# VHH binders against p0dx41, part 26

Target 1, 281 residues: p0dx41
Amino acid sequence: MASFIASDQDVKNFLTAPSMNDQEGIGFAYATDEAVLKALIPAPLKLMAPVVCGYVVHMGKPTFSAPYLEESLFALVSYKDKMMGAYPINLLLHGPGAESGVIAGREGAGIPKKLADDIELRRNDNSATATVERHGKTLLNVSWTAGELNDPSIMKQFAGQLALGKEAEMNSFFYKYDIDQHEDGTNHFSNVQLVATQLRSLADQVEPGNLSIQLESTDDDPFGELKVLKPLGAAWFHFDTSVMFNTLKLDEVDAATTMPKLLTGRYDRSFFNPKAATYII
Below, E stands for the ipSAE of ESMFold2; O stands for the ipSAE of ESMFold2 at other seeds; V2 stands for 0.75 times the mean of E and O plus 0.25 times the DockQ between their complexes.

## First folded at step 11 (VHH; framework vhh_5c3l_4)

Design y3 (at its last look DockQ between E and O 0.55; V2 from the best seeds 0.00; counts 0 for: pae E 14.9 > 2)
Fold by ESMFold2, look of step 11:
Structure y3 (fold): chain B 281 residues (1-281), chain A 125 residues (1-125)
Amino acid sequence: as target 1 above (281 residues)
Amino acid sequence: QVQLQESGGGLVQPGGSLRLSCAASGFTFSSYAMSWVRQAPGKGLEVVSDISSGGGSTTYADSVKGRFTISRDNAKNTLYLQMNSLKPEDTAVYYCAKETRYYSYGGYRTEFDYRGPGTQVTVSS
């Protein structure tokens, strides 16, 4: 029977580690302007390459929601030159599980998630396409064609890190923060911290190929800032399992220097300018 | 530009047979699953049968199972439908279609690209 009061068993189940099983779609990488990408990376993370990586995937069996589609663009970064991984710049979600995915990601690890208006992912036998739409534009249009990479040196290195049939561990870096209200009604940021979410993933399908990619911008989602200077490659992949097994608190960081790089990942322009609005008609 | 041209329809008595053909061009035929779709008078579209890109996997609507056989010749870019034991209910315009998968929540859906003129099959009572 439904109730506003969760049972003891519900609370226990809520604390179980989440899993993103049956994840499938297009992964890709392209070269971009180093100075532009570096400027987006908050300290103490360091950019490792002038490359944007990304994906459009179907999250088929998440343990916390119905299925959904997810897009991300991320940078390759290091923490103290020893811990390396992804720093997602954005994530857009669409589908019946998407609202739950946004809530879980934002609250659990400060993941910069928003809802897309539409995400399409299509595969023929040897090719696939994906589109991501938000606020009147197609922000991302990506295609994979099985075969040779655009530049084998980058995708070959990436594909070599994902061994078929064996688990691989990956780090994703995020900045968590709280917004607290003072007694006078004004807000301030608190608990601004760098975390690493650690994933263990089992890839059972990786099909490398050629990337074609186009980006567009809206005021709320300036994807075009991350210009495609050179497509490097793409792959169709399937993860049988992907388990979030740990989240590490790494550093507390200064709000004044960090928050300008974080807010647009969670909030649209209307949060900064009450006259800014986007309507879907 | 995808082009599909159906042929082989006609007027047939109940219990008779027809073989439909679809000539395809403007895309790599051997890379796509293909289907036959029909529209009976005053009815919506029905997927009759489909076949994988290599020909190894086929499916059939319950209404035609055991009577119709889909096949393809990738060297000739041609899709076929052998229709046996025809019934008045099989009267329809038959279209061939190129299949495209797209993934959305909960799995994937297949879109059917039927752009040919179709071929009329009439089974007179």
Scores: ipSAE 0.000, ipTM 0.198, lowest interface PAE 14.9, mean pLDDT 86
Fold by ESMFold2 at other seeds, look of step 11:
Parts: sequence; C-alpha cells; structure tokens
Structure y3 (fold): chain B 281 residues (1-281), chain A 125 residues (1-125)
Amino acid sequence: as target 1 above (281 residues)
Amino acid sequence: QVQLQESGGGLVQPGGSLRLSCAASGFTFSSYAMSWVRQAPGKGLEVVSDISSGGGSTTYADSVKGRFTISRDNAKNTLYLQMNSLKPEDTAVYYCAKETRYYSYGGYRTEFDYRGPGTQVTVSS
C-alpha cells in the first residue's frame, strides 16, 4: 500500500549514490571571450582556459528518476592548483525524469538546474543535432558531424574522458547555500560553500567530429553572453555507467561576492522582480 | 529546406526492370541515411530499402530481397533504386526519404522525411 511514510529500506535506498547510466549524446567545446568567462567564475575557482564545454544528452537509466534529457554549459577550472574539473554554469532538463533530477541536484549539491520547455536530440548515421528551448527561444542549437574536429588541438582534453572501455574520473564544482528567513520575513543567504562532486564514468562509444553551434538569450537564460568565438569540436558518446561516488566540502565562501554569480543559473527574473513573469504552455 | 524529387517510374510488364532516381537538395546528402518507401493502392506506407550515409550498409524488405538494389552517388546528391523481376504486387507510388533519429524517453525512433511527389510504378500483366 502507498503511504506518505517511507519504509526504513526506502530511506536506505534514498541515500545510495546516484548514477546516470546509459548516457548518450553530443559533447562539445568552443572558444569564448576570456574576460567574460573569467568574470562568471566565483572565487576560489580559477578559469583554466577560455573555453566553454557542454553537452546535450539522454539520461537513459538514472537511478533516481525516469529517463530525461539534459543540457549543460561548463567552464574548465582548478581549485588551488590541486583539483581540476568542470564548473557548470547551467543545466536544463526535460522529460518525465527531469523534475526529480532538478530536485535531487539542487538539494544534493546545489547544482544549477532548471527545467527546459523542450530538448530534442536527433542522430542519423554520422551526424546529430540537438536543440534546447526555454521561454520563447531556442537557447542552444548544436550539431555534430563525424570526422575532423574544427580544431584538432583539443583532442588531449578528451583523452581521459573518451578512453573506450576504461573508467575515467572527473570533478564537478558547485556552490551550495541555504536561504533562511529572518524574523521580519526577509531572506538571507547562509552556509555558502564550495563543493566538488566526483564522477566515475565508463565510455563504450566515442565518435569525434565537427561542431556547429548557435546560442541565443532570454532574460531568464542569457546563453548568448557565452559568445561562440570559435567552434573547437564535438563528439557523439555513450557512457555505460556514470556514478557520483564522492562529494567533498572544499571551502566556505563569502555570500556577498559569490551569490551574484549563482542566481541566474538557478532562478528566473520573477525572483528579482514580481512583475517580470512569463507564462508558457 | 529539404527537397526530394523522384523519377524513373512508369508502366512495365511483369519480369521487367525500372531504375528509380531521387535528386536531393537542401541538406548535406552524404551525412544522412536514405530510404525508398512505397504506397500500394489502398495500403499504408512500406519501407522498401534503406542505405547508410556512406553507402556501405543496405537493408531490404523481405518482399523485394534479391530483386531490388539500393545505391547512392554522394557526389551527385542522388539516390537510386534498381528494380528487377518486377511483379504486379510492386505497383505503388515510390518515395525517397531522408532518415533522422530522435532520442527520446526510453529509446529512439526514426523519422522518415518523404516530401517529394513520388514516382508511379505500375506493373501490368
């Protein structure tokens, strides 16, 4: 019988590390304005290259939800010259598992997840396209064609993540925080901290190729700020498994200097101005 | 804008041959798998044959195996169907189609984009 009260076994299973198994889609990288990208990276993370990486993927067998589609744009960063990895600027999710994915990611690690209105991912033989739509625009339009990279110099960036049949590990960096309410009803940020999630992924399909990519902005999702100065390359990939096996608490950080860089990836304009509302059916 | 133009149909006696052509434009032809589909009088669409983007892999419906051969010329953006040993049952309008795969909830599907006018093949005994 269904109940609002979960069993002890349900609670135990809830605490199991999440996996994003059977993940497939387009990964890509492009050069962008260094000053613009650097300004988006909160301290103490440091930008490693003036490159935006990203993906549009189908999450076929996540352990925490039904399947869904996911987009991300992220920077390559370091923490104290000791840990390297991805700093996701945004993630947009679509599909029957998407709501659960947003809740889990937001609550678990402060991951900047919102729901897209639509995500499409299409592949024919040796080419694929993906689109991400939200609030009246196609924010992202990407294509991959198998063959030569736009700029082969990025191949070494893929070597560890694209080695077939061999597990690879990656750090992803996020800023967690609480929103607490004062006795007078006003809100404040507390416990703002840098964390790293660690993923172990097993790729069994990798097909490098040429990238074509266009970005657009809305007031809620200013993707166009991350200008495409030069497409570098793309790949079609399949991860058999991808497991978040560890989360590290790295630093406490200053709310006043950090939170301005976190809000747009997590909230729409209606949070800042009640009259700035958009309705999409 | 995808454009497909079929040609080469006509009237033929049983046992005869025809060669269909499809001129393609508005997309990078060499990047897509292509198909021939047909619609016989009073019937739904049937996928007759399919060829990969490079031409190295082909499939055929059981009803045409050994009699039909699909091919493509990527330099000329043209898809072909060689139809031999024609039977009255092969009478149909034949369309060429561009294939696109969508990755959605729990799997994928193939979309067939058959926008051309088709070409009539009539096999009369």
Scores: ipSAE 0.000, ipTM 0.265, lowest interface PAE 13.4, mean pLDDT 86
ESMFold2 (binder alone), look of step 11: mean pLDDT 83; pTM 0.825

Design y4 (at its last look DockQ between E and O 0.11; V2 from the best seeds 0.00; counts 0 for: pae E 5.7 > 2, placed apart)
Fold by ESMFold2 at other seeds, look of step 11:
Structure y4 (fold): chain B 281 residues (1-281), chain A 125 residues (1-125)
Amino acid sequence: as target 1 above (281 residues)
Amino acid sequence: QVQLQESGGGLVQPGGSLRLSCAASGFTFSSYAMSWVRQAPGKGLEVVSDISSGGGSTTYADSVKGRFTISRDNAKNTLYLQMNSLKPEDTAVYYCAKETRTYKYGGYEYEFDYRGPGTQVTVSS
């Protein structure tokens, strides 16, 4: 029954680990400017390679919402040379479940999620395309064609991370923080923490192939800063299951040096430039 | 050319079981989600169950939950529906359907690309 007060059972269900079942789409990797990418990575994370990885996927049967489409660009990083994983720079969501996905990710783990104006993902036979649009531009246009990778020498790296029929554990690193207001009305950041969210995923389809990718920028989404110097490869993949089973608290970090690297992935120009406050209704 | 061929229908008594099969050809079966849909006499189409391309995710209409099980064998290009505890209201033509691989909201609907000619299931006491 509808109520502003959740039942005890509703609260228990709310706390159940989420699964992103029936996830499929295009994954890709390309080489980019090392200095530019390294500058985006907050301490104590270290960049492992001058490579941007990313995806455009359909989250077909999430346990917590209606389906939605998601884009991400992420770096490969390590924590203190002993824990490796993804550091997502952005995530854009679109579709009937997207609002719920943004709220859950922002509140649960500080994930840099925004809503896209449109995402399309389409596969015909042995090729697929995806587009991501926001604020008047196509930020990402990516295609996969089954066959040879752009750089076949990296095949072992791809195959090892998405081995078929075998569960793989993956770390994703995020920075959580609070915004508190002082008695004089000014705000400050507190409790800025590095966390690792851990997923257990089962890939039952991985089809490697050739990547074609273009990125563009808007004032709110500077995707073009991560230039495509060399496309490395793409794959169509399907995760049968993907369970978020743990979140580890790793470090408390300095707000002054960290927050400048977090804000633009989470907020548009209107949040910190009064002259940029133009709204479309 | 896409081809779906259902089989395994027939006449059964209430409480009985049937296993439907759907042989698929003309497309890469393992790349597509698949569904069973049915049409009862004088009624519209009802989605009975669907299954992800890899087989790990399934859904069922409330009317069949706990009684029907969808499965697939991607090596044999075959979709199955195990139907247990059959009721007279399950009487229908059952169709195997291939789902769309285009994901776009606001511009397209998520829909089926093709359905087979169907197989008749009749539950009569």
Scores: ipSAE 0.201, ipTM 0.692, lowest interface PAE 3.8, mean pLDDT 88
Fold by ESMFold2, look of step 11:
Structure y4 (fold): chain B 281 residues (1-281), chain A 125 residues (1-125)
Amino acid sequence: as target 1 above (281 residues)
Amino acid sequence: QVQLQESGGGLVQPGGSLRLSCAASGFTFSSYAMSWVRQAPGKGLEVVSDISSGGGSTTYADSVKGRFTISRDNAKNTLYLQMNSLKPEDTAVYYCAKETRTYKYGGYEYEFDYRGPGTQVTVSS
């Protein structure tokens, strides 16, 4: 029964590909300052549009944990003008499966996951709201109302990404790295590499509508740097299945130029400022 | 901000009829599903009937099916409950409520975020 030693069958099951089934919530997009967003994107990825996309969703049947709620903000990027997809800037998780989701994503793919203090997602018929709270502020407050997009011109740009009733393949780009310890106890970064994960998702509900969104910052989560210049639109969606079916190693990259862009999405200020402290207990 | 005000209750004999109304303000009424709920003295809340934001889908508790009819007028921001063939067991305070799905870790559940002060319905001879 319980043991620190896993069985051979347990190890085999641990190695299966992850799925994020029964995923439902609000997806959105807004325009932001191009220079600010571009500066956050590590080479060799290139920013495709001055747009931040994101979501707040309920992960109902993940294969690696109990259910949880998840937020993300991501940029639309290309790799060498040949592969296009999402570059997640952050992910915040909350709920009984959240700790396991952070561990799995951080260790498995270098995904910039942290825990939120609270995430709420609420829907009434044709409208919905979500909030994400961490370290004393509501970082994200988003609403969707079914109907017209804020800017209908974005429909052509995003319409093919969520084909209703048909599986769609999507790329997500992440940077993985190791932290190695010197003999004197100090640390250094090694093996910094760009990877792409590929998801195959089946959307059985997509309901476009109007976006209302506000962002705020804390010292640990500077969401407000990604200013909302113009809300573009939102949708309520449901993925019946979403399977990570492939992972590609794309490039090794320079640690000195890359790591400054990776740390904030993965660590709080206490990891790199000796005078930073947070007391929530 | 959100305000709901029920009216139309009163004393009625068994077999009689009443029509309850609920005036809504402080939110976009036509965007939300609405419910009637009731509470007999010393009892918990019972959901009597639900109606979708557009009025196209309705549900009823088994105890009131065929006797009660929920409706709404989105132009007047008003919810209605037509109550026919009233029985003594229908005696309760009736509330109109704005319902919301709240996503929890095992799925979602309905919440009734706001309700009015209620209107008393008494069915007796």
Scores: ipSAE 0.078, ipTM 0.577, lowest interface PAE 5.7, mean pLDDT 88
ESMFold2 (binder alone), look of step 11: mean pLDDT 79; pTM 0.795

Design y5 (at its last look DockQ between E and O 0.54; V2 from the best seeds 0.00; counts 0 for: pae E 5.4 > 2, unsure alone 62.3 < 65)
Fold by ESMFold2 at other seeds, look of step 11:
Structure y5 (fold): chain B 281 residues (1-281), chain A 127 residues (1-127)
Amino acid sequence: as target 1 above (281 residues)
Amino acid sequence: QVQLQESGGGLVQPGGSLRLSCAASGFTFSRYAMSWVRQAPGKGLEVVSDISSGGGSTYYADSVKGRFTISRDNAKNTLYLQMNSLKPEDTAVYYCAKETRYYKYGGSTYTTEFDYRGPGTQVTVSS
């Protein structure tokens, strides 16, 4: 019978490594203002290039939920010049598995996930489009057309990141923290930590091409701060398997200097402005 | 131009086995997830199993888990379904289907999961 109490076997299954299988969609990169992007990167991570990367993907067979669609914008960063990887600034999720995806990511690794109002992803022949909508605007509109990148000079770096037919390991960096309540009811941040999740992925499709991209802002999702100065390129990709096999604790960091850079990717304006309680649905 | 052709159906007694094959042409087979879908008499379509484009991840309906195995050979452009321990309830026309790459959730009408399927092969499980 069903129960509010999980069995020992259920607990054991809960603890297995998550896998994001049968994942496909549009990956992209564009140049942005270096000073603006640097300011968003919390210490001790360092920005490696004035480039925003991102994706809109369908997560077809995640091990922890029903399928869902996911958007992300991320920076390319290093930790102490020895570990390189992605620093996601935001992730927006939509679909039947999206709620579970937000919960899993937030609790597991402090991943800055929120729910979108709608995400659409479509491929026809050698072109694809995706849109992400939240709170009354289309925040992201991307297109990929198979062929030449917008800036062919990045082909080597672009292709090396998504090696076809080979298992590749990738790092993603996140900040975890606790929110503790004082006796008077007010809150403070504690245990602010830099972590890295490590994914082992097998890409069986990587099709480079031309990027067309447009960003918009709302008060809750200020995507327009990351101005598109130049589209660099896009690709359609498919990961047959993608396993999160490890999480490393890297550093403890200062809450006062770090938390201002974490809040907007995780919380809407109603959390820090009581007058901002009205939304377009 | 897309062509899918199923084979391997037939009459079998309960507890028996069959292996279905689907030959694919007219598209780049290795780029698409593929499904086996069945339709029993007087019933709608049921997704029996699907497999990712690379073959590394699969789905099975609860009614067939542990009895059916989906596989693919991308070099031969062929999809397979091994069906063991067959039951009378498995009697249906089985279709090979190419999955769509249009992903959208919500709204009053939703996009169909398949953009093409073959003519089907009859599987009959009877004593």
Scores: ipSAE 0.351, ipTM 0.772, lowest interface PAE 2.4, mean pLDDT 88
Fold by ESMFold2, look of step 11:
Formats: C-alpha cells, structure tokens, sequence
Structure y5 (fold): chain B 281 residues (1-281), chain A 127 residues (1-127)
C-alpha cells in the first residue's frame, strides 16, 4: 500500500546510481564569441575553446523517472588543466519524467535544470529536427542532416565521448550550493562548491552531419547571448547505457563571484525582480 | 520497404514455453529500438517488452516480468521473445514492432510508439 513513509527497501533503491539508458537525439557544436562564453565560466574552471556544444535528446529508460526530453548547452572546460569535460550552462526538460529529472539533478549535483513548455525531437531517415519552447518563444531550433560536417574540426572534440561500441567516460562540472535563511527571513548562499559528475556511456550510433541552428531569447532564458558565429557540425547519436557512477567534490568557491553566473540557469526573472513575470493564460 | 515477420507461435499448455522470432528487413535494424506488442482476444494492444537498438536496455510489462526475456541479434536482423511459465492470459497475437524516432509529449499530441509492425503470430495457452 502507498504511504508518505518510504520502506527500508525503497530507501535502499533510492540510493542506487542513476542511469540514463536508451538515450538518443541530436548533438551539435558551434563557434561563439570567446569573451562572452569565457565570462559565463566560474572560477576555477577555464574555458578550453570558444565553442558551445549541446544536444536535444530523448531519455528513453531513465532509472529514476518516466521518459523525458532534455536540451542542454554546454562549454568545454578544464579544472587545473588535468580534468576536462563539459560545463552545462542550462538544461531544459520536458515530458512525464521531467519533474523528477529536475529534482534529482538539482538536489544531487546542483545541475542547472528547468522545465521547458515543449520539446519536440524527430528523425526522418537521414535528417532530424528538434525544437525547445519556453515562455512564449522557440529558444532553440536545431536540425541535423546526415553527411558532411559544416567544419570537420569538431570530430576530434567528440571522438572520445562518442566512440561506437566502446565505453566512454566524461566529466560534467557543476556548482552545488545551499540556500540558508537568516533569522530575519533573508537568505544567503553557503557551501558553494565545484563538483564533477562522471558518466560512463556506451554509444551504438554516431552519425555525423550538417548543423542548422537558431537560438532566441526570453527574459528568463537568454539563449541568444550565446551567438551562433559559425555552425561546426551535428550528429545523431544513441547511448545504449549511460551511468552516473561517481561525483567528486573539487573545490569550495566564493559565493559572491560565483552565484551571479549560476542563477539564470536555475531561476526565472520573477525571483530577482518582483515586477518581472511571465504569464501563461 | 520495411518488413517484419514473426514466427514461433503456437499452442502450448499452461506452464510451458515458446520462443518468438521476428525477421526484419528493409531498414537498418541495428539503428532502431524494437518491441513485442500483443493483442488478446477482444482487447487493445499491450506493449509486452522493448529493447534498445544496442540491446543493453530493456522494458517489461509487469504482467510478464521474470517470465519473458527479450533479445536481439543485430548481425542477423532478428528480434526474439523467450516466453516461459506461460499462462492462459498470455493468449494473444504477438506483433514485432519497429519503434518511432518521433518524440513529443503533452497537449493533444502524443508520441507514437511504432513506425511499423508485422502481421503477428498467434500464441494460445490452453489445457
């Protein structure tokens, strides 16, 4: 029988490592303004290239929720020139498992997840399209056409992550923090720290091709700040398995210099300005 | 032209076993997730099991967990369903289906599950 009290077995199952199995969609990369992208990267992470990477995928068999669709834009970064990986700037989720995915990611590793109003992903033979909608605009419209890349140089950036039939490991970097309330009711940030989640993924499809991509902004989701200066390429991919097998605590960081770079991926403008609102009627 | 052809059905006693096969052609089999779907007499379609394109991720309906095993051989373009401990309620036409790559949720629009399905094979569990 259902209860507000979880059983001991439920608690044990809750602690099992999450997997994002049967994941497929469009991955892409484009060149952007280096100064703009670099400014978004909190210390001690360092930007490795003036390239935005991203994806729109269907998470078909996650172990923690019903299926959902996910978008991300991320930078390629290093920590102390020894650990390299992705720094996601945003993730938008949609579908029956999306709420659980936002909660799990926010609480587990401070992942910058919000809910989209709609995400669509479809593939026809040798082409695919995806759209991401939130708060009155299509924030992202991306397509892939199998064949030639816009610029072949992106193959090396993706090679180790997406090798067919081989397990690939990737770091994703996030900033995790607490929000504590003072006795006067005001809030402050505490325990602001850099973490790395480590994913082990097994790809069985990687089909490179041409990228077409358009971004738009709303006040809540300023995707257009990451301008598309040059599309580099896209691929359709499928991960048969993808397991988040480890999370490392790397550094404590300064809240005053870090939090301004974290808030918009996690909160809308209404949180910062009591007169700002997005109304859906 | 996509073709899916099921085989291996038949009459079996309760507690018995059957192994269904589905031969696929006309598409790159290894690129698609595949499903077994059944339709019992007078009932709608039920997804029994599905398997990811690489074979590493599976789903089973609660009614068949622990009794049925889905598998695939991408070199032979063949999908399988091993059915053990069969019950009278497993009686149905079983269809092999190629899953869609069109994903959209919400509103009046729902994600379709399958692009194609085969003609089916009858499984009858009776004393």
Amino acid sequence: as target 1 above (281 residues)
Amino acid sequence: QVQLQESGGGLVQPGGSLRLSCAASGFTFSRYAMSWVRQAPGKGLEVVSDISSGGGSTYYADSVKGRFTISRDNAKNTLYLQMNSLKPEDTAVYYCAKETRYYKYGGSTYTTEFDYRGPGTQVTVSS
Scores: ipSAE 0.410, ipTM 0.793, lowest interface PAE 2.1, mean pLDDT 88
ESMFold2 (binder alone), look of step 11: mean pLDDT 80; pTM 0.804
ESMFold2, look of step 13: ipSAE 0.112; ipTM 0.644
ESMFold2 (binder alone), look of step 13: mean pLDDT 79; pTM 0.794
ESMFold2 at other seeds, look of step 13: ipSAE 0.201; ipTM 0.704

Design y6 (at its last look DockQ between E and O 0.11; V2 from the best seeds 0.00; counts 0 for: pae O 23.1 > 2, placed apart)
Fold by ESMFold2 at other seeds, look of step 11:
Order: C-alpha cells, then sequence, then structure tokens
Structure y6 (fold): chain B 281 residues (1-281), chain A 127 residues (1-127)
C-alpha cells in the first residue's frame, strides 16, 4: 500500500549503492585556456592538463530513476599528486528520470546537477550528434564521426581510458556543503568538504573518431568561458554498468575561497542577483 | 558494423500473401527493437511495424493492422514480416531497420532516429 511512512525494507533498499547501467553516447575532449580552467578548480585539487573532457549520454537503466539524458563537462585533476580523476564542472539532465537524478546527485554526493530544457542525442551508422539547450540557447553542439581523432598523437592515451571488456576504476571529485539558517533568517555555509566518489565501470563498446564541438553561454550557464582552442577527439561508447563502490571524505575546505567556484554549477543567477529573472514561455 | 539483408519480396496479385525476412549481423540482435519501414513510389518512409527486443510487444501502422504480422527469432538473428491480404497501396520497397532509440518523458514516448537499414526488398502488388 502507498504511504507517507516508508517500510523498514524500503529504508534498507534506499541505502544500497546506486548503479548507472546501460550508458551510451558521445565522449569528447578538447584543449582550452589553461589559466581559465585552472581558475575554476578549487583547492586542494590541481589541474593536470589544459583539457576539458565531457559527454552527452543516455542513462538507460539507472537504479534510482527512470531513464534520462545527461551532459557533463569536467576537468582532469589530482588530489595531492597521488589520487587522480575527474572534477565535473557541470551536469545537465533531461528526461523522465532527470528530476530524480538531480535530487540523488545533489543530496548524495554534492554533484553539480541542474535540469536542461532539452537534450538530443542521435546516431546514424558511423556518425552522431548531440545538442543541449537551456534558457534560450544551445549551450553545446557536439558531433562524432568514426575514424581518426582530431589530434592523432593522443590516440594511445584516449583509447587507454576505456579498455573494452575489463573493469576500470575512476575517481570523481565533488565538494559538499551545508546551508544553515541563522536566527534572523539569513543563510550561512558550513561543513564544506572535498569528497571522492569511486566508480567501477565496464565498457563494452568504444568507437573513436573526429570531434566537432561548439559552445555557447547564457547568463546562467557560461559554457563559452571554456573556449575550444583545439578539438582533440571523440568516441561513441557504451558502458554496460557503472557502480559506485566507495566514497572518501578527503578534506574540509574554506568556504570563502571555495563557494564562489561551486555556485554557478548548482544555482541560476536569480539566486545571486535580485534583478535577474528568466521567463520561458 | 550493422548488416541487414532483406529478402522475400516480389510480384503478387491483390489479396495475396508474402513473407519478408531480414538477416541481421554485426550487432547483438536480441538487445534491440526492430522495425519494418516502407517507401512507396514518390513518397516518404512509413514505419509499418515495430517489435520489442524480446518480441513481447508489437505495434502496427493503422494501414496494415489485421493484415501484417511482425515477428523475430533471436536465436537465428532474423526479423520477419508476414503480409496477408495485400493491396496495390502496399506496393513499396520494404526495409528492415535496427532500433530507433527512444525515451519516455511526460507519459509520451520519443524516439531518436538512426538510419540503420538494409538495401530493401521490392514488393509489387498488381492491380
Amino acid sequence: as target 1 above (281 residues)
Amino acid sequence: QVQLQESGGGLVQPGGSLRLSCAASGFTFSKYAMSWVRQAPGKGLEVVSDISSSGGSTTYADSVKGRFTISRDNAKNTLYLQMNSLKPEDTAVYYCAKETRTYTYGGSTYRYEFDYRGPGTQVTVSS
């Protein structure tokens, strides 16, 4: 029977580790301005390369929601020169499972998720195109064509990230925080922490190819700040499964220096500027 | 490398029957929904019928309901279309097509169309 009160079994099931099964889409990488990208990376993470990586994928069988489409742009970073991985700058979600995906990611791991107005992902034979739209513009327009990478010199490194038929472990780094309310109703940030989510993924399809990519900005989503100086390559891929198997709490960090780098990926301008408004009609 | 090969077309009189087959290779056939699509002379593509990856769910265009039956044999990587009570308006090139990617949003099903199809087989119904 439906109830506002969850059963003991429901609570137990809620606590199980999530899986992102049946992921398929375009992954890509491009060179960008090092100083600009480095400035976006909060301490103590360090940028490893002046490269933006990203994807537009269909999340076909997530354990926490109906299917959805997801976009991300992320940097390659290290923690203390020993632990390496991805630092996602944004994630935009669209589709029937998108609301649940935003809630799960924001609350569970501090993932910078917002909803897109529309995401399209299309493949025909040896080519594919994806678009991501939000607040009046196409923020991302990306295409893959099977064949040689734009920069063939990175083929070994690019292909080595996704070994077919073998599990790969990856770190994703996020910052979590609380918002506390003072007695007078004003808000305060507390418990700002760097965490790492560790994922075990199994890729069963990787098709490298040529990248074509265009970025745009809105007031709420300044994707164009991450300029495309040189497309490096793209791939069509399928992950059979990706399982979160560990989460590490790495450091507490200073709110004053960290929060300015976190807010745009999580909130729109109307949170920051009382004279900012968006109307979509 | 998706490969689809249609067969079983030909010339038939009105009221007659044909069975189309499509041999599939280069992908895991049982993972994907399949479709038959047709193109009549001077017209665009029409989706005739869809079948789920397991074969448990089928759909048909209104113009063929009750006359055509889609089926699949996942052990043989083969898609079928049984066409009965054929009419001159069924004259077309019939294509076997691998999955149109779909998702459901707001209670509606949307599809991303990928043009994975074979060379087609001609069906001609003489009036």
Scores: ipSAE 0.000, ipTM 0.095, lowest interface PAE 23.1, mean pLDDT 83
Fold by ESMFold2, look of step 11:
Structure y6 (fold): chain B 281 residues (1-281), chain A 127 residues (1-127)
Amino acid sequence: as target 1 above (281 residues)
Amino acid sequence: QVQLQESGGGLVQPGGSLRLSCAASGFTFSKYAMSWVRQAPGKGLEVVSDISSSGGSTTYADSVKGRFTISRDNAKNTLYLQMNSLKPEDTAVYYCAKETRTYTYGGSTYRYEFDYRGPGTQVTVSS
């Protein structure tokens, strides 16, 4: 019987570790302006390379929702020079499971997720394309063609990160926070903290190749700030499993210096200016 | 040139079993997901089952779950469909299809795109 009151078994199942099973799509990397990218990275994270990485993937069998498509752009960072991983700047989701994916990510780890208007991911024999559309523009247009990387000299740096048939662990860094309301009705940020989610992923397909990529901006999604100075490469990949098995609290951080770097990935201009509006009906 | 050839169809009584095979050539079989699709008389195509390139992930239409099993042998470039507990509504031409996957959200939540399929094999379930 359905009810607003969940059963004890439903609560137990809810607490099962989330997994992004049967995930496939295009992963890519490109060189960007170091000073611009560094400025986007909140302390105490440090940028490791002037490179933006990203993906457009289909999450085929997520444990928490129907299938959905996801885009991300992220930086490679370290925490105190000992713990390394990804710092996602944005994630856009589309499809029947997308709403649940946004809720799960926002509530679970403060992941900067918003809904896209459309995401398409298409693969042919030895090539693939993806597009991400939001608020009147195609923010991202990416293509992969099987073969050589755009910059083959980086193969040694990235080849060790790919291990077919073996689990690989990766950290993703996020900032969680609360928004509390004062007695006068105004809000403030509290409990602003750096966390790391830890993923264990099993890749069974990785096909490297050439990247073609174009970015555009809207006021809500300024992807173009992450300029493509040089495409480095792309790959088509498939993960059998990708389990988020741990979340670590790493540090408490100053709200005034941190929150300006977090809001755009999580909110649209309407949150900052009541005259800004976008309608899709 | 991509070539797909189905075999193993025929006439069977309700409750019976058949095993379909599909020989593939002209592409690197182990790199691609594959599907079985069927077309009943006067109906559109229905995706019966699909299987990932490695064989590690399978999906079935609700109408065949628990009765049909898809498998592949990448060393032999062959796709299989074991069909058990056959019913008259399973009567159709069955096609082996190479997937070219397009992921979009529109009038449906998710769809496959097929760029090649074989000539098909007839399965008839009748008394």
Scores: ipSAE 0.014, ipTM 0.532, lowest interface PAE 6.6, mean pLDDT 86
ESMFold2 (binder alone), look of step 11: mean pLDDT 81; pTM 0.803

